VHH binders against Iron-regulated protein A (irpA). Designs and how they scored, part 1

No score or structure here was measured in a lab: all are predicted.

Target 1, 312 residues: Iron-regulated protein A (irpA), of Synechococcus elongatus (p12608)
Amino acid sequence: LITNQTIQGFVDQVVVPSYVSVAAGATQLEQALQTYQQAPTAANLEAARQAWRVARDRWEQTECFAFGPADSEGFDGAMDTWPIDRQGLKTAAAQPVEQREDSRKGFHAIEELLFAATEPTLSDRQHLVILATDLTKQAQGLVTRWQQASDQPAYRSVLLSAGSTDSAYPTLNAAGTEIVQGLVDSLSEVASEKIGGPLETQEPDRFESFVSRNTLSDLRNNWTGAWNVYRGQRSDGVAAGSLQQRLQQQHPVIAQQLDQQFATARQALWAIPEPIETNLASPRGKVAVLTAQTAIAAVSDTLERQVLPLVQ
Unless a header shows other numbers, all headers, positions and changes below count from the first letter of the chain; antibody chains aren't numbered by Kabat.
F, E and O are the ipSAE of ESMFold2-Fast, ESMFold2 and OpenDDE, as the mean of both directions, binder to target and target to binder. V2 is 0.75 times the mean of E and O plus 0.25 times the DockQ between their complexes.
[cut] stands for letters that were removed.
Atom coordinates printed by the task and the answers are left out, and those that the model quotes come from them; centres of patches stay.

## First folded at step 5 (VHH)

Design e1 (from b9 with S56Y; framework vhh_enristomig)
Fold by ESMFold2-Fast, scan of step 5:
Parts: sequence; C-alpha cells; structure tokens
Structure e1 (fold): chain B 312 residues (1-312), chain A 121 residues (1-121)
Amino acid sequence: as target 1 above (312 residues)
Amino acid sequence: EVQLLESGGGEVQPGGSLRLSCAASGFTFSSYAISWYRQAPGKQREWVSTITSGGYTNYAESVKGRFTISRDNAKNTLYLQMSSLRAEDTAVYYCAADTYEYWSEDSYDYWGQGTLVTVKP
C-alpha cells in the first residue's frame, strides 16, 4: 500500500508545509502582541486575539502527526500543554520561559492572559510578548528539526529512509504504520476526549479552548489535518501516491467507506452551532455535538480496523 | 538595576549598511528575549525584530532579508546588522528587554534611550 511516493508526499506536501505555516502564524501572533504592548487599543487587542486564533488553528492541523520530534523532543508539551497551571502563571512571570514547566507556557498560557479578562493588564501585555516569543522559537524549532541535520539527522531524512538498512523505520510499511496510527490516535482523541469529555461531564469548561471559545475551530482543524494526511496534500484534490489514492486503487470498498465517513464527519462538525461551548445547554446542541462525535469515531474505527492492518 | 545602551546609529546613503549594538546590564541577559523597535519622526513606535534566548529570530516584513538580529551572551550585547537601507528606515532605534515581573510595581519593559539612524535620499 505504502510507497516511497506516499512517504515523500506526506512529509513534503503535508508535514513540513504545516509546520512552516504554524511558524508563520506564531510569528504573526508575536508581532501582533508586540504592537498591542506598545499601543494597547481595543483594535490592537482584537488583532492579537485574531492572530492567536489563526496560529492555534494551524497548530491543530498538525495533531495527527505529533510523533517524532513533536513528541520525543518536547515541542508538543512546550507549545500545547492543557490544562494550564493558572495560579502558577501569575507567579511564573519572573521565571525565564525556558525554565518553566510546560503548564505555564504555550498556546493555552497565551490564551489565558489574552482572553480571560475583558482586557489584559500592562503586566499581562509584557508577559504575552515573552510567551509569544517562546512559542515562535518552538514552532521554528519544529521546522528546523524536520528539515536540517544537526547532532541528529533531519526527521524528513529519517522518514524518507524507511526500508533502508538500520533505518528507524525498517520497512515502508513501518512508516505507513506511523502515519496511519497518527490518524487513528488523533481522531480517537477528538471523539473520546476533546468532545467526549465535555459531553460526559456536561461542563462547558471541559472544552480545551473554552477561555477563548475556540474549541469548535480546534476540532474542525483536527479534521482538516487528518483529511490533508489522508489525501496527501493541503490543496484541493488527491495527491499521487497518497493513502487515499492507493486505497482507491487497491482497496476500493474501504476507500469508498472512508471517503464517505470523512465527508459525514465534516458535515457534522460544520453543522455544530458556534461556539461549541453553548451547545451543552440545549437538546438541539447536544444532538449536534453527539452526531459529530459519532461521525469522527467512525473514521477512526475504519482506519484502525481496516486500514492499519494493510500497512502492518 | 537594568540598563540598556544603544550605539551605532548615524547617517548613511540609500543602499548602505549600519550595525547597531545594545549593551545590557543588571539582569541575566542570556535568559530573555530582546527586541529592536524603531520610531520615525511623527510616527508611533514599530517592532523591528526579536531574538529569543535560544537564538531564534523574528523580523517585521518590511525589514526581512535586509536586517539581521544577533546576540553575544558572553558580552551581554544585542546587534542589528542593517543592509540595503532605504529612506523609510530613518528612525530612532530602541533596544527593549522583556524582563517582565508580574508582581513588580514597575511593570514596564526596560527600554534604552535609542540611537538615531538617518538614511539620506
């Protein structure tokens, strides 16, 4: 099922461009927060909040391939630990960001200072710039780890060497397993934890981006990231050698089922009234959220039960 | 006490180059992100570039590819190498340290006094 073209497309058309996009978003957020720090107007606050949403959305598209450096080298922890230590954030300002626990930095630390109050204080504005500078460093670090050799080979090279002697991925299917498992884990977490958690407790503040009311966008971008990996590119269409194309050629029944389930999950996610946090208060809202949970779980189940065995 | 002292400004022709320096004292320089800002006559300050403690850099779009920010932690000094200078780069350039302390009564950024760069048409 998995070819060299499948792996190359995954890395060069999805992973690397996605991390570059995150780094650009983080840089724009840092710039917006620096502007807001110097001129704390309502317009500059709104611009900074919008820049955070854009950077957050781009980051959420990467969750389905949070293996390798993102996981093993701590980038995911540094950028996207949740829940945060809200009390520790108040006292952490005197501590250099590089020395802080992950729960006192990253996207949700910025979210807390930027969105929790009607407007940030002068101290909050200064702290936001420090946090955004670190977020940008982490995002650029991920791009560097995938593209440039250092004391370790570039992770792009590690994945592209799949099937070579002494490779970390001993076969092409080993790399395929990593890719498919990432999709399974990401979508399973969306259904069972990101959506399932708040549904079980009926507490809106259990939604991850509750403070900013960005959770629905997070979930929609989790779907978009998985869809990009499946189709092998971030633009419209199906990439040559992609998992989707290979399944359509070799396992058309499974491909048809998966294509339909992805489409159903998209329809369900985009049908949820914004913000998702308010949907727990009404029967109609609860049904919309449950429908999305079921549809996303179906994609994950098909990937795990029918696709994963084809690459093992 | 925290102190920042900029130097290196001056007059230059369009297309020329200048290197700005910012000497820092009174804090653990290597632990903090340090930025360059500028303020043109009659305009508000604008952000130019930031370098993190780890050496990762960010640039305003208007200067990307022309300016290079760097730091020397052993000398507690920040640099801005400016090339291909344009008339619109004329401004007072400020060094700013993000030494934020949440419980401090003094919650301002530490700013230098600035150094003037004049690009003569």
Scores: ipSAE 0.000, ipTM 0.116, lowest interface PAE 16.4, mean pLDDT 86

Design e12 (from b9 with Y108F; framework vhh_enristomig)
Fold by ESMFold2-Fast, scan of step 5:
Parts: structure tokens; C-alpha cells; sequence
Structure e12 (fold): chain B 312 residues (1-312), chain A 121 residues (1-121)
């Protein structure tokens, strides 16, 4: 099922462009927060909040391939640790960000200072610039790690050399397993933890981006990221050599089922009233959330039970 | 017109059981998710359980393991089997139908008139 073209398309048309988009978003957020610090107007606060949402949304599209450097070299931890240490964050201003625990920096640390109050204090505004500067450094570092050799080979090269003894992926199927497992884990987490946790307890503050009310956008972008990996590109259509095309060619019944399940999950997610945090308890919101949970779980189950065995 | 009619409420001792019913009419019952909500005196209405058109169920943490939601599509009836009842379960129980459809501009929630459950010490 997995070819060199499948791996190359995954890296060059999905992973690298996605991380480049995250770095651009982080840079824009840093600039917006610098502008807000210099001129703390309502308009500049709103611009900073929107810049955070854009950067966050782009990051959420990368969750389904959070293996390799994102995991092993601590980028995910530094950028997206949740839950955060809210008490420790308030007292961390005197500590250099490079020396902080992951729970005191990253997207959710910025979220807390930017959204929790009606408006940030002067101290918060100064702290936000420091946090955004670090987030930008992490995002650019992740792009660099995938594109450029240093004390280790570029991770692009590691994946593209799948099938050699020197690679962390000794066979093409080893790389395929990593890709499909990423989809399974990401979508399973969305259904069971991101949606399932708050739904079970009826506690909206268990939604990951509760403070900003960005959770529904997080979930929608988790779906978009998985869809991009499956179709092998970030634009409309089915990329040559993609998982979707290979399944359509070799396992058309599974492909038809999975294509329909992705479509059903999309419809369900986009039907949830926003913000999800306040609409969870309404009859329509409750049903929409349950419908989305079931549809996303179905995609994950098909990938795990029918696709994963094809690459193991 | 869409109607939901709850029944089965009453007085029960702690640890006891009750089965609530909700008779639905005026819409294609089997096509929609139906939920149970409750409202204790002086409190806001809270969600209890939902069963989707496909049969998937979910429960509020406070009732999980004690309550079971089910549906009989042939009879257009929703059920809530309540066991191990506690004083905190005392409330008016409401049936609610979510007539939401994918990509629909118009969808409405319909509520029943409620049935009272009193758990007396």
C-alpha cells in the first residue's frame, strides 16, 4: 500500500507546508502582541486574539503527525502542553522562558494571559511578548528540524530514506504504520478525550481551549489535518500516491467506506453550534456533539481495524 | 404538531427504582436523537442522558451506571430506567427531541411537560 511517492507526498505536501504555516502564524501572533504591548487598545487586543486563533488552528492541523521531532525533541511539549499550571504561570514572569516547565509556556499559557480577563494587565502584556517570542522560536525550530541537517539528519531525509537500514523506518510499511497510527491516535483522542471528557462530566472547562472558547475550531482543525494526511495534500483533490488514492486503487470498498466516514464526520463537526463550551448543555448542542463524537470515532475505528493491518 | 408526553414519575424510597416513559408523536421518531433532562426545585435544568437515532447513548456523570436510556422505535417511545435512586435525583424529568438535521437552516428542540420524581427518605 505504501510507496516512496506516498511518503514523499506526506512530507513535502502536508507535513512541511503545515509546519511552515504554523511558524508564519506564530510570527504574526508575536507581531500582534508587540503592537498590543506598545499600544494597548481594544482593536489591538482583538487583533492579537485573532492572531492567536489563527496560529492555534494551524497547529491543531499538525496533531495527527506529532511523531518524530515534535514528540522526541520536545516541540509539542514546549508549544502545546495541556492542562497548564495557571498558578505557576502567574509567578513565572521572573524565570527565563527557556528554563520553565512546559506547563508554563506555549499556546495555552498565551491563551490564559490573553483571554482569561476582560483585558490583560501591563505585566500580562509584557509576559505575552516573551511567551510569543518563545512560541515563534519553537515553531521555526520545528520547520528547521524537518528541513535542515545539523547534529542529526533532517527529519524529511529520515522519512524519505524509509526502507534502508540506516533509517528509523527500516521498511516503507514502517513509515506507513507511523502515518496511519498518527491518524488513529489523533482521531481517537478527539472522540474519547477532547469531546468525550467534557461530554461525560458536563463540565465545559474540561474543553482544552475553554479559556479562549476555541475548542470547536481545535476539533475542526484536527479533522482537517487528518483529512490532509489521508488525501496527501492541503488543497482540494486526491494527491497521487496518497493513502486515499492507494486505497481507492487496491481496496476500493474500504476506501469508499472511509471517504464517506470522513465526510460524515466533517458534516457533524461543522453542525455543532459555536461556542461548543456554552452549547454543550442545549438539546441541539448535546445531540450535535454526540453525533460528531460517534462519526469521528468511526473514522478512527476504520483506520485502526481495516487500514492499519494493510501497512503492518 | 410535535408532542412529547412523559410518564412514570412518582414517589420512591432511596435505593429504589423507577422507569420513565416518553411517548412521542408528530414527527419521525426513529430519525432523531431524544434526551432526558431534569430540573430540581430552585435549580436550572440539567442534562441527564441522550440516545441518538443510531442507538448511541451518553450519560451525565452523576447518573452513569445507575440510569439506562433506551428507545422503542416501533412504539415511538423513549425510556429511562432509574435504579439506586438518591435524594439528589428528586426533580421534574423532561423529554426533549432534537430535530436537528445535517445542513438544516431550521431545526427546533421540542420539550415535554415533565414528570415529577420524588425520592423520599
Amino acid sequence: as target 1 above (312 residues)
Amino acid sequence: EVQLLESGGGEVQPGGSLRLSCAASGFTFSSYAISWYRQAPGKQREWVSTITSGGSTNYAESVKGRFTISRDNAKNTLYLQMSSLRAEDTAVYYCAADTYEYWSEDSFDYWGQGTLVTVKP
Scores: ipSAE 0.000, ipTM 0.112, lowest interface PAE 18.8, mean pLDDT 86

Design e16 (from b9 with Y100W W103F; framework vhh_enristomig)
Fold by ESMFold2-Fast, scan of step 5:
Structure e16 (fold): chain B 312 residues (1-312), chain A 121 residues (1-121)
Amino acid sequence: as target 1 above (312 residues)
Amino acid sequence: EVQLLESGGGEVQPGGSLRLSCAASGFTFSSYAISWYRQAPGKQREWVSTITSGGSTNYAESVKGRFTISRDNAKNTLYLQMSSLRAEDTAVYYCAADTWEYFSEDSYDYWGQGTLVTVKP
């Protein structure tokens, strides 16, 4: 099922461009927060809030391939730990960001300072610039780790060496397993924890981006990231050598089922009334959220039970 | 309305050079990352290079060391200096403002119309 073209397309058409988009979004957020610090107008606050949403949305598209440097070198922890230590964040301004626990920095630390109050204080505005500078450093570092050799090989090269001597991926299928497992884990987490947690507790503040009311966008971007990996690119269509194309060629029934399940999950996610946090207050809203949970779980189940065995 | 207008494409021999330009209007150019993408005949669009609002650059491995992305915020213009061109670089090159949301509802259209680069033997 998995070819060199599948792995190359995954890295060069999905992973690297996605991380570059995250770094660009983080840089834009940093600049918006610098502008807001210098001129704290309502317009500049709204621009900074919108820049955070854009950067957050792009980051959420990378959740399904958080293996490798994102996991092993701590980038995911530094950028996207949740829940945050709200009390620790208030006292952390004097501590260099590099020395902080992950729960006192990253996207959700910025979210807290930027969205929790009607407007950030002067101290908050100074702290936001520090946090955004670190976020930008982490995001650019992740791009560098995938593309650039240093004291260790670029992770692009590690994955593309699948099947060669001494590779971390001893076969092409080992790389395929990593890719498919990432999809399974990401979509399972969306269904069971990101959606399932709030549904189980009936507490709106258990939605991850509750403070900003960005959770629905997070979930939609989790779907988009998984869809991009499956189709092998970030633009419309089916990329040559993609998992989708390979399944269409070798296992057309499974491909048809996955295509339909992805489409059903998309329809369900886009049907949820905004913001998702309000949906726990009504029977109609609960049904919409549960429908999306079920549809996303179906995609994950098919990937785990029918696709994963094909790459082992 | 966001508008991106690419220019500078043409025919060139292998090993040659071209400079592409993208003129932007309708948004605050200096505040956004801008990217170059390309689409070879019969292929899907692929990412080529990005320059952030702060000036940091990133490149696809296939063009690294041969292409240079730059921006002139005073002129609202993005550039791609291409050298050591190969037959594989033949494609329509597109400019894209990095405010595009990567979802199917097409809320924003921040793509240019493209400029054709043909590397002929």
Scores: ipSAE 0.006, ipTM 0.466, lowest interface PAE 9.6, mean pLDDT 88

Design e17 (from b9 with Y102F S104P; framework vhh_enristomig)
Fold by ESMFold2-Fast, scan of step 5:
Structure e17 (fold): chain B 312 residues (1-312), chain A 121 residues (1-121)
Amino acid sequence: as target 1 above (312 residues)
Amino acid sequence: EVQLLESGGGEVQPGGSLRLSCAASGFTFSSYAISWYRQAPGKQREWVSTITSGGSTNYAESVKGRFTISRDNAKNTLYLQMSSLRAEDTAVYYCAADTYEFWPEDSYDYWGQGTLVTVKP
């Protein structure tokens, strides 16, 4: 199922461009927060809030390939730890960001200072610039780790060397397993934790981006990221050598089922009334959220039970 | 109305150089990352290079060291300087605003018309 083209397309058309987009979004957020600090107008606050949503949405598209440097070198922890230490964040402004616990920096630390109050304080505005500067550094660091050799080989090279002597991926199927497992884990977490947690407790503040009311966008971008990996590119269409194309060629019944399940999950996610946090209060809202949970779980189950064995 | 207009393509010999331009209008150019993509005959579009609003650059491995992306915010223009061109660089080149909801169904909405680069002996 897995070819050199599958791995190359995954890295060069999905992973690297996605991390570049995250770094661009983080840079725009940093600039918007610098502008807001200099001129704290309502318009500049709204621009900064929108820039955070942009960067957050792009980051959420990367969760299905959070293996490798994102996990092993702490980038995911530094950028996207939740829940945050709200009390520690308020007293952390004097502490260098690189010395802080992960729960006192990253997307959700910025979210807290930017969205929790009607207006950030002067102290919050200064702290937001520090946090955004670090977020930009982390995001660019991920791009660098995938593309540039240092004391370790570029992670792009690690994946592309699958099947070679001394590769971390001893076969092409080992790399394929990593890719498919990432999809399974990401979508399973969406269904069981990101949606399932709030649904089980009936507590709206258990939705991860509750403070900003961005959770529905998070979930939609988790779907988009998985869809991009499956199709082998971020542009419209089906990439040559992609999981989707290879399944269409070798296992058309599985491909048909998976294509339909992705479409059903998309329809369900986009049918949830905004913001998702209000949906636990009504029977109709609960049904919409449960429908999305079920549809996403079905995609994960098909990937785990029918696709994963094809690459093991 | 967001508009991107590519220019500068043409025919060139292997080892030659070309400079592509992308003129942007309808949005605050300086605030966005802008990317170059290309599509060879019979192939899907592939990412080539991105420049962030702050000027940070990234390149696909196949063009690294040969292509240079740059921007002129005063002119709302993106550039791609291409050197050491190879037959496999033959493609229609597109610029795309790196939008805040990069979603497959929206990808075409933010693409320019493209400019053809042909590398032939």
Scores: ipSAE 0.000, ipTM 0.386, lowest interface PAE 11.8, mean pLDDT 88

Design e18 (from b9 with A97R Y108F; framework vhh_enristomig)
Fold by ESMFold2-Fast, scan of step 5:
Structure e18 (fold): chain B 312 residues (1-312), chain A 121 residues (1-121)
Amino acid sequence: as target 1 above (312 residues)
Amino acid sequence: EVQLLESGGGEVQPGGSLRLSCAASGFTFSSYAISWYRQAPGKQREWVSTITSGGSTNYAESVKGRFTISRDNAKNTLYLQMSSLRAEDTAVYYCARDTYEYWSEDSFDYWGQGTLVTVKP
């Protein structure tokens, strides 16, 4: 199922461009927060809030390939730990960010200071710039780890060496397993934790980006990231050598089912009224959220039960 | 209105150099990351390089060390300096304001019309 072209397309057309997009978004957020610190107007606050949403949306598209450096080298923890330590964050402004626990930095620490109050304090504005500077450093570091050799080989090279002697991925299928497992894990987490957690407790504040009311956008971008990986590119169409194309060629019944399930999940996610947090209060809203949960779970189940065995 | 206009393409020999330009109007150029993409005949569009609003640069592995992206905010212009050109660099080059959302064929905002680069042996 998996070819050298599948792996190269995954890295060069999806992973690296996505991380570059995250780094660009983090840089724009950092600049917006510097502008807001210098001139704390309502317009500059709203611009900073919008820049956070854009950077967050881009980051959420990368969750389906959070293996390798994102996981093993702590980038995901540094950028996207949740829940945060709210009390510790309030007193952390004087502490160097390099000495802080992950629960006192990253996207959700910025979210707390930027969105929880009607307007941030002077101390919050200074702290936001420090946090955004670190977020930019983490995001750029992740791009560098994928493209550039240092005391470790570039992760691009690690994946592209699949099937070679001494590779961390002893076969092309080992790399394929990593890719498919990433899809399974991310979509399963969306259905069981990101949506399932709030549904189980009936508590809107259990939605991860409740403070900013960005949770629905998070989920939609989780779907988009998975769809990009499946298709092998971020542009329209089916990339040559992609999982989708290879399945269409070798396992057309599975491909047809999976294509339909991705489409059904997209339809369900886009049918949920914004913000998702309000949907727990009404029967119609609950049905919309349950429908999306079921559709996303179906995609994850098909990937795990029918696609994963083809690459293991 | 928003406009992106690429120029500077042409025919060049292997090992040669070209400088592409992208003139932007209708938006606050300095506030956006701008990217170069390319599409070779019969192939899909591929990302080439991005420069952030802060000036940080990133490159596709295939062009790293040979291409240099830069911007002039006073002139609302993006540049791509290409050196050591190869036959495989033959493509239409596009300037794009990258919004990073993927929903359609035109997933990126404000694609330019493109400029053709032909590396002919």
Scores: ipSAE 0.006, ipTM 0.396, lowest interface PAE 9.9, mean pLDDT 88

Design e28 (from b9 with T50Y; framework vhh_enristomig)
Fold by ESMFold2-Fast, scan of step 5:
Structure e28 (fold): chain B 312 residues (1-312), chain A 121 residues (1-121)
Amino acid sequence: as target 1 above (312 residues)
Amino acid sequence: EVQLLESGGGEVQPGGSLRLSCAASGFTFSSYAISWYRQAPGKQREWVSYITSGGSTNYAESVKGRFTISRDNAKNTLYLQMSSLRAEDTAVYYCAADTYEYWSEDSYDYWGQGTLVTVKP
């Protein structure tokens, strides 16, 4: 099922452009927070909050390919640990960020200081710049790890060498397994933990981005990231050599089922009233959230039970 | 309008137990996450324990396994059962309603007056 074109499209049309977008978003957030620190107006606060949402949304599109450097070199932990140590964070400004636990830095540490209060304190504004500087460093580091050789080969080159002698991926299907497993794991986590956790406990504050009320956007971007990987590009249409195209050619019944399940999951996610955190308070809201959970779980199940065996 | 009233503090010997209560009024108690904080003489206020609207709990590492937080929504009351008390647990204990509109280092919206716990050797 997997060709060289499938792997190249995944890396060059989805992964690298996504990480570049995250780095750009993190840089814009850092700049907005520097502006807010220097001139703490309501307008500059709103601009910083919006910049955080943009950077967060872009990051959430990368969760389905958090393997390789994101996992093995600690970038995901440094950028997106949850829950955070709220009390430790409040007094940590004097500690170098490099020496902090992951629970005292990253997207959710910034979220806490930026959104929890009506207006951040002077101490919060200073601390936010420190955190955003580190977030930008992590995001830029991921781009560098995928595109540039240094003391290790570029991860782009590692994946593109699949099937070659001495490759970390001994066959094209080994790379395909990594890609499909990422989709399975990401969508399963959305259904069972990100949606399932709050739904089981009936506690709105169990939604991951509750403080900013960004959770629904997180989930929508998790779907978008998975859809981009499946279709092999971030723009409209089906990329040549993509998982979607290859399934349409070789396993059209599975492709039709999966295409419909992705569409059903999208419709369900976009039907949830904003913010998602209010939906546990009403029977109708609960049904909307449960409907989305069921639809996303169906995509993950089909990928695991019908697609994954085709690349193993 | 919003009031949080802590009680149950006192003097105990090391290894002893105390049960703190926080009586809440003026808001829909069952809808809010509620925390216990403490402040020892000459020290900064530190978080102790947290219970969400649905009953999920979290504890500072220093008290984990020794303290138990609970709530009675019918009585609008929060509890902290403290056992195996140590000298370092000596502090004024505060009840705080956790509202996401006002959460920051200086912005916990609804604080109680505190209740003193003294662990004397």
Scores: ipSAE 0.000, ipTM 0.107, lowest interface PAE 19.0, mean pLDDT 86

Design e4 (from b9 with A33Y; framework vhh_enristomig)
Fold by ESMFold2-Fast, scan of step 5:
Structure e4 (fold): chain B 312 residues (1-312), chain A 121 residues (1-121)
Amino acid sequence: as target 1 above (312 residues)
Amino acid sequence: EVQLLESGGGEVQPGGSLRLSCAASGFTFSSYYISWYRQAPGKQREWVSTITSGGSTNYAESVKGRFTISRDNAKNTLYLQMSSLRAEDTAVYYCAADTYEYWSEDSYDYWGQGTLVTVKP
């Protein structure tokens, strides 16, 4: 099922462009926060908040391929640890960011200082610039790890060498397994933890981006990232050699089922009233969230039980 | 009601090891990030380690390489394996289910009773 074109498209049409987009978003957020620090107006605060949402949305599209450097070299931890150490963050302003634990930096540390109060304090504004500078460094570092060789080969090269004698991926199917497993793990986490946690406790503050009320956008971007990986590109349509095209050619019944399940999950996610955090207060809202959870779980289940065996 | 019950503390010599446990009830353990905190005599409480619902781990710099956090979702139990213990590790160790309850705009953490670890000078 998996060809060299499948792996190349995954890396060059989805992964690398997505990380480049994250780095651009982080840079824009850093610039917006520098502007807000210099001129702390309501307009500049709103611009900084919007820049955070854009960067966050782009990052959430990468969660389905958080293997390799994002995981093993600590980028995901440095950028997106949750929950944060809220007490530690209050006292961390004097501590160099490079010496801080992951729970005192990254997207959610910025979220806390930027959104929790009606207005950040002077100390918060200074701290936000430091945090955003680190976030930009992490995002740029992740792009570099995928594209450029250093003490280790570029991770792009590691995946593209699948099936070669010295590769970490001894067969094309080993790389395919990594890709499909990433989809399974990401969508399973969305259904069981990101949505399932708040549904189980009935506590809105269990939604990951509760402080900013960005959780629904997080979930929608988790779906979008998985959809991009499945179709093999970020633009509209089905890429040549993509998992979707290969399934349509070799296993059309599975492909039809999976295509429909992705569409059903999309409809359910986009039907949830904004912000998702308010939906636990009513039976209608709970049904909308549960419907989305069930639809996403169905995609993950089909990928694990029917697609994953095809790439082993 | 959410309950966290720590055990496994005790007296050890420098360089020794201890394994702490935290039994959790009253919430969906597998869905939550669970942390270890500690409070040394006369000092403020400090974060030690967190394990995410997916199993990813983070550590305070002072304990990295010496402590290992783990979880058993089937038993609703959190563990902290401590090795190469130092006098500075003497503290009451607390298990915490970290959460943000912005109903009142305050952070809300569930805390256990704590378990005392004493490393002889």
Scores: ipSAE 0.000, ipTM 0.103, lowest interface PAE 21.2, mean pLDDT 86

Design e5 (from b9 with A33W S56Y; framework vhh_enristomig)
Fold by ESMFold2-Fast, scan of step 5:
Structure e5 (fold): chain B 312 residues (1-312), chain A 121 residues (1-121)
Amino acid sequence: as target 1 above (312 residues)
Amino acid sequence: EVQLLESGGGEVQPGGSLRLSCAASGFTFSSYWISWYRQAPGKQREWVSTITSGGYTNYAESVKGRFTISRDNAKNTLYLQMSSLRAEDTAVYYCAADTYEYWSEDSYDYWGQGTLVTVKP
């Protein structure tokens, strides 16, 4: 199922461009927060809030390939720990950000200071610039780890070495397993934790981006990231050598089922009234959220039970 | 320039049929997921049907079994065949082309201007 072209397309058409996009978004957020600190107007606050949403949305598209440096070298923890330590965040301003626990920095620390109050305080505005500078450094670091050799080989090269002597991926199928498992884990987490957690407790604040009311966008971007990986690119069309193309060629029944399930999940996610956090208050809203949970779980189940075995 | 132009709307009696068309230009039509949405007077816009770049289709529960979405990539045209029309189907129907990156800064939905469908006795 997996070819060298499948791995190359995954890395060069999806992973690296996605991380570059995240770094650009983080940089724009940092600039917006610097502008807001210098001129704390309502317009500059709204611009900073919008910049956070853009950066957050881009980051959520990367969750389906959070293996490698994102996981093993702590980038995901530094950028996207949830829940945050709200009390510790209040006292963390005096602590160098590099020395802070992950629960006191990253996207959700910025979210708390930027969205929890009607207006951030002067202290919050200063703290937000520090947090955004660190987020930008983490995002740029993740791009660098994938593209550039240092004391370790570029992770792009590690994946592209699949099947070579002494590779961390001893076969092409080992790399394929990593890619498919990332899709399974990401979509399973969306269904069971990101949606399932709030549904089980009936508590809107169990939605991860409750403070900003960005959770529905998070979930939609989780779907988008998985769809990009499946299609093998972020631009229009189906990439040559992609999982989708290879399945269409070798397992057309599975491909048709999976394409339909992705489409059903998309419609269900886009049918949820905004913001998702209000949907637990009504029977109609609960049905919409349950429908999306079921549809996303179906995609994950098909990937795990029918696609994963095809890469061993 | 990117354009989506809906046509085929009109007045029909309950139980009647209509075929809506959406002519697309200015982008690689065959690569996009294309959807039909509708907006009834005084109501919010609702999703009706989607066809993926691979030709797979989905429908809102309210129209399943009555409407059929299809695409002709050679003509850059999306269709919605509507049958067994009901008074509740009265709405302006919109064509929308969604990149898979509609939810990212690098992409956006293309929306048409709409075509009115009125179901009345």
Scores: ipSAE 0.000, ipTM 0.155, lowest interface PAE 19.0, mean pLDDT 87

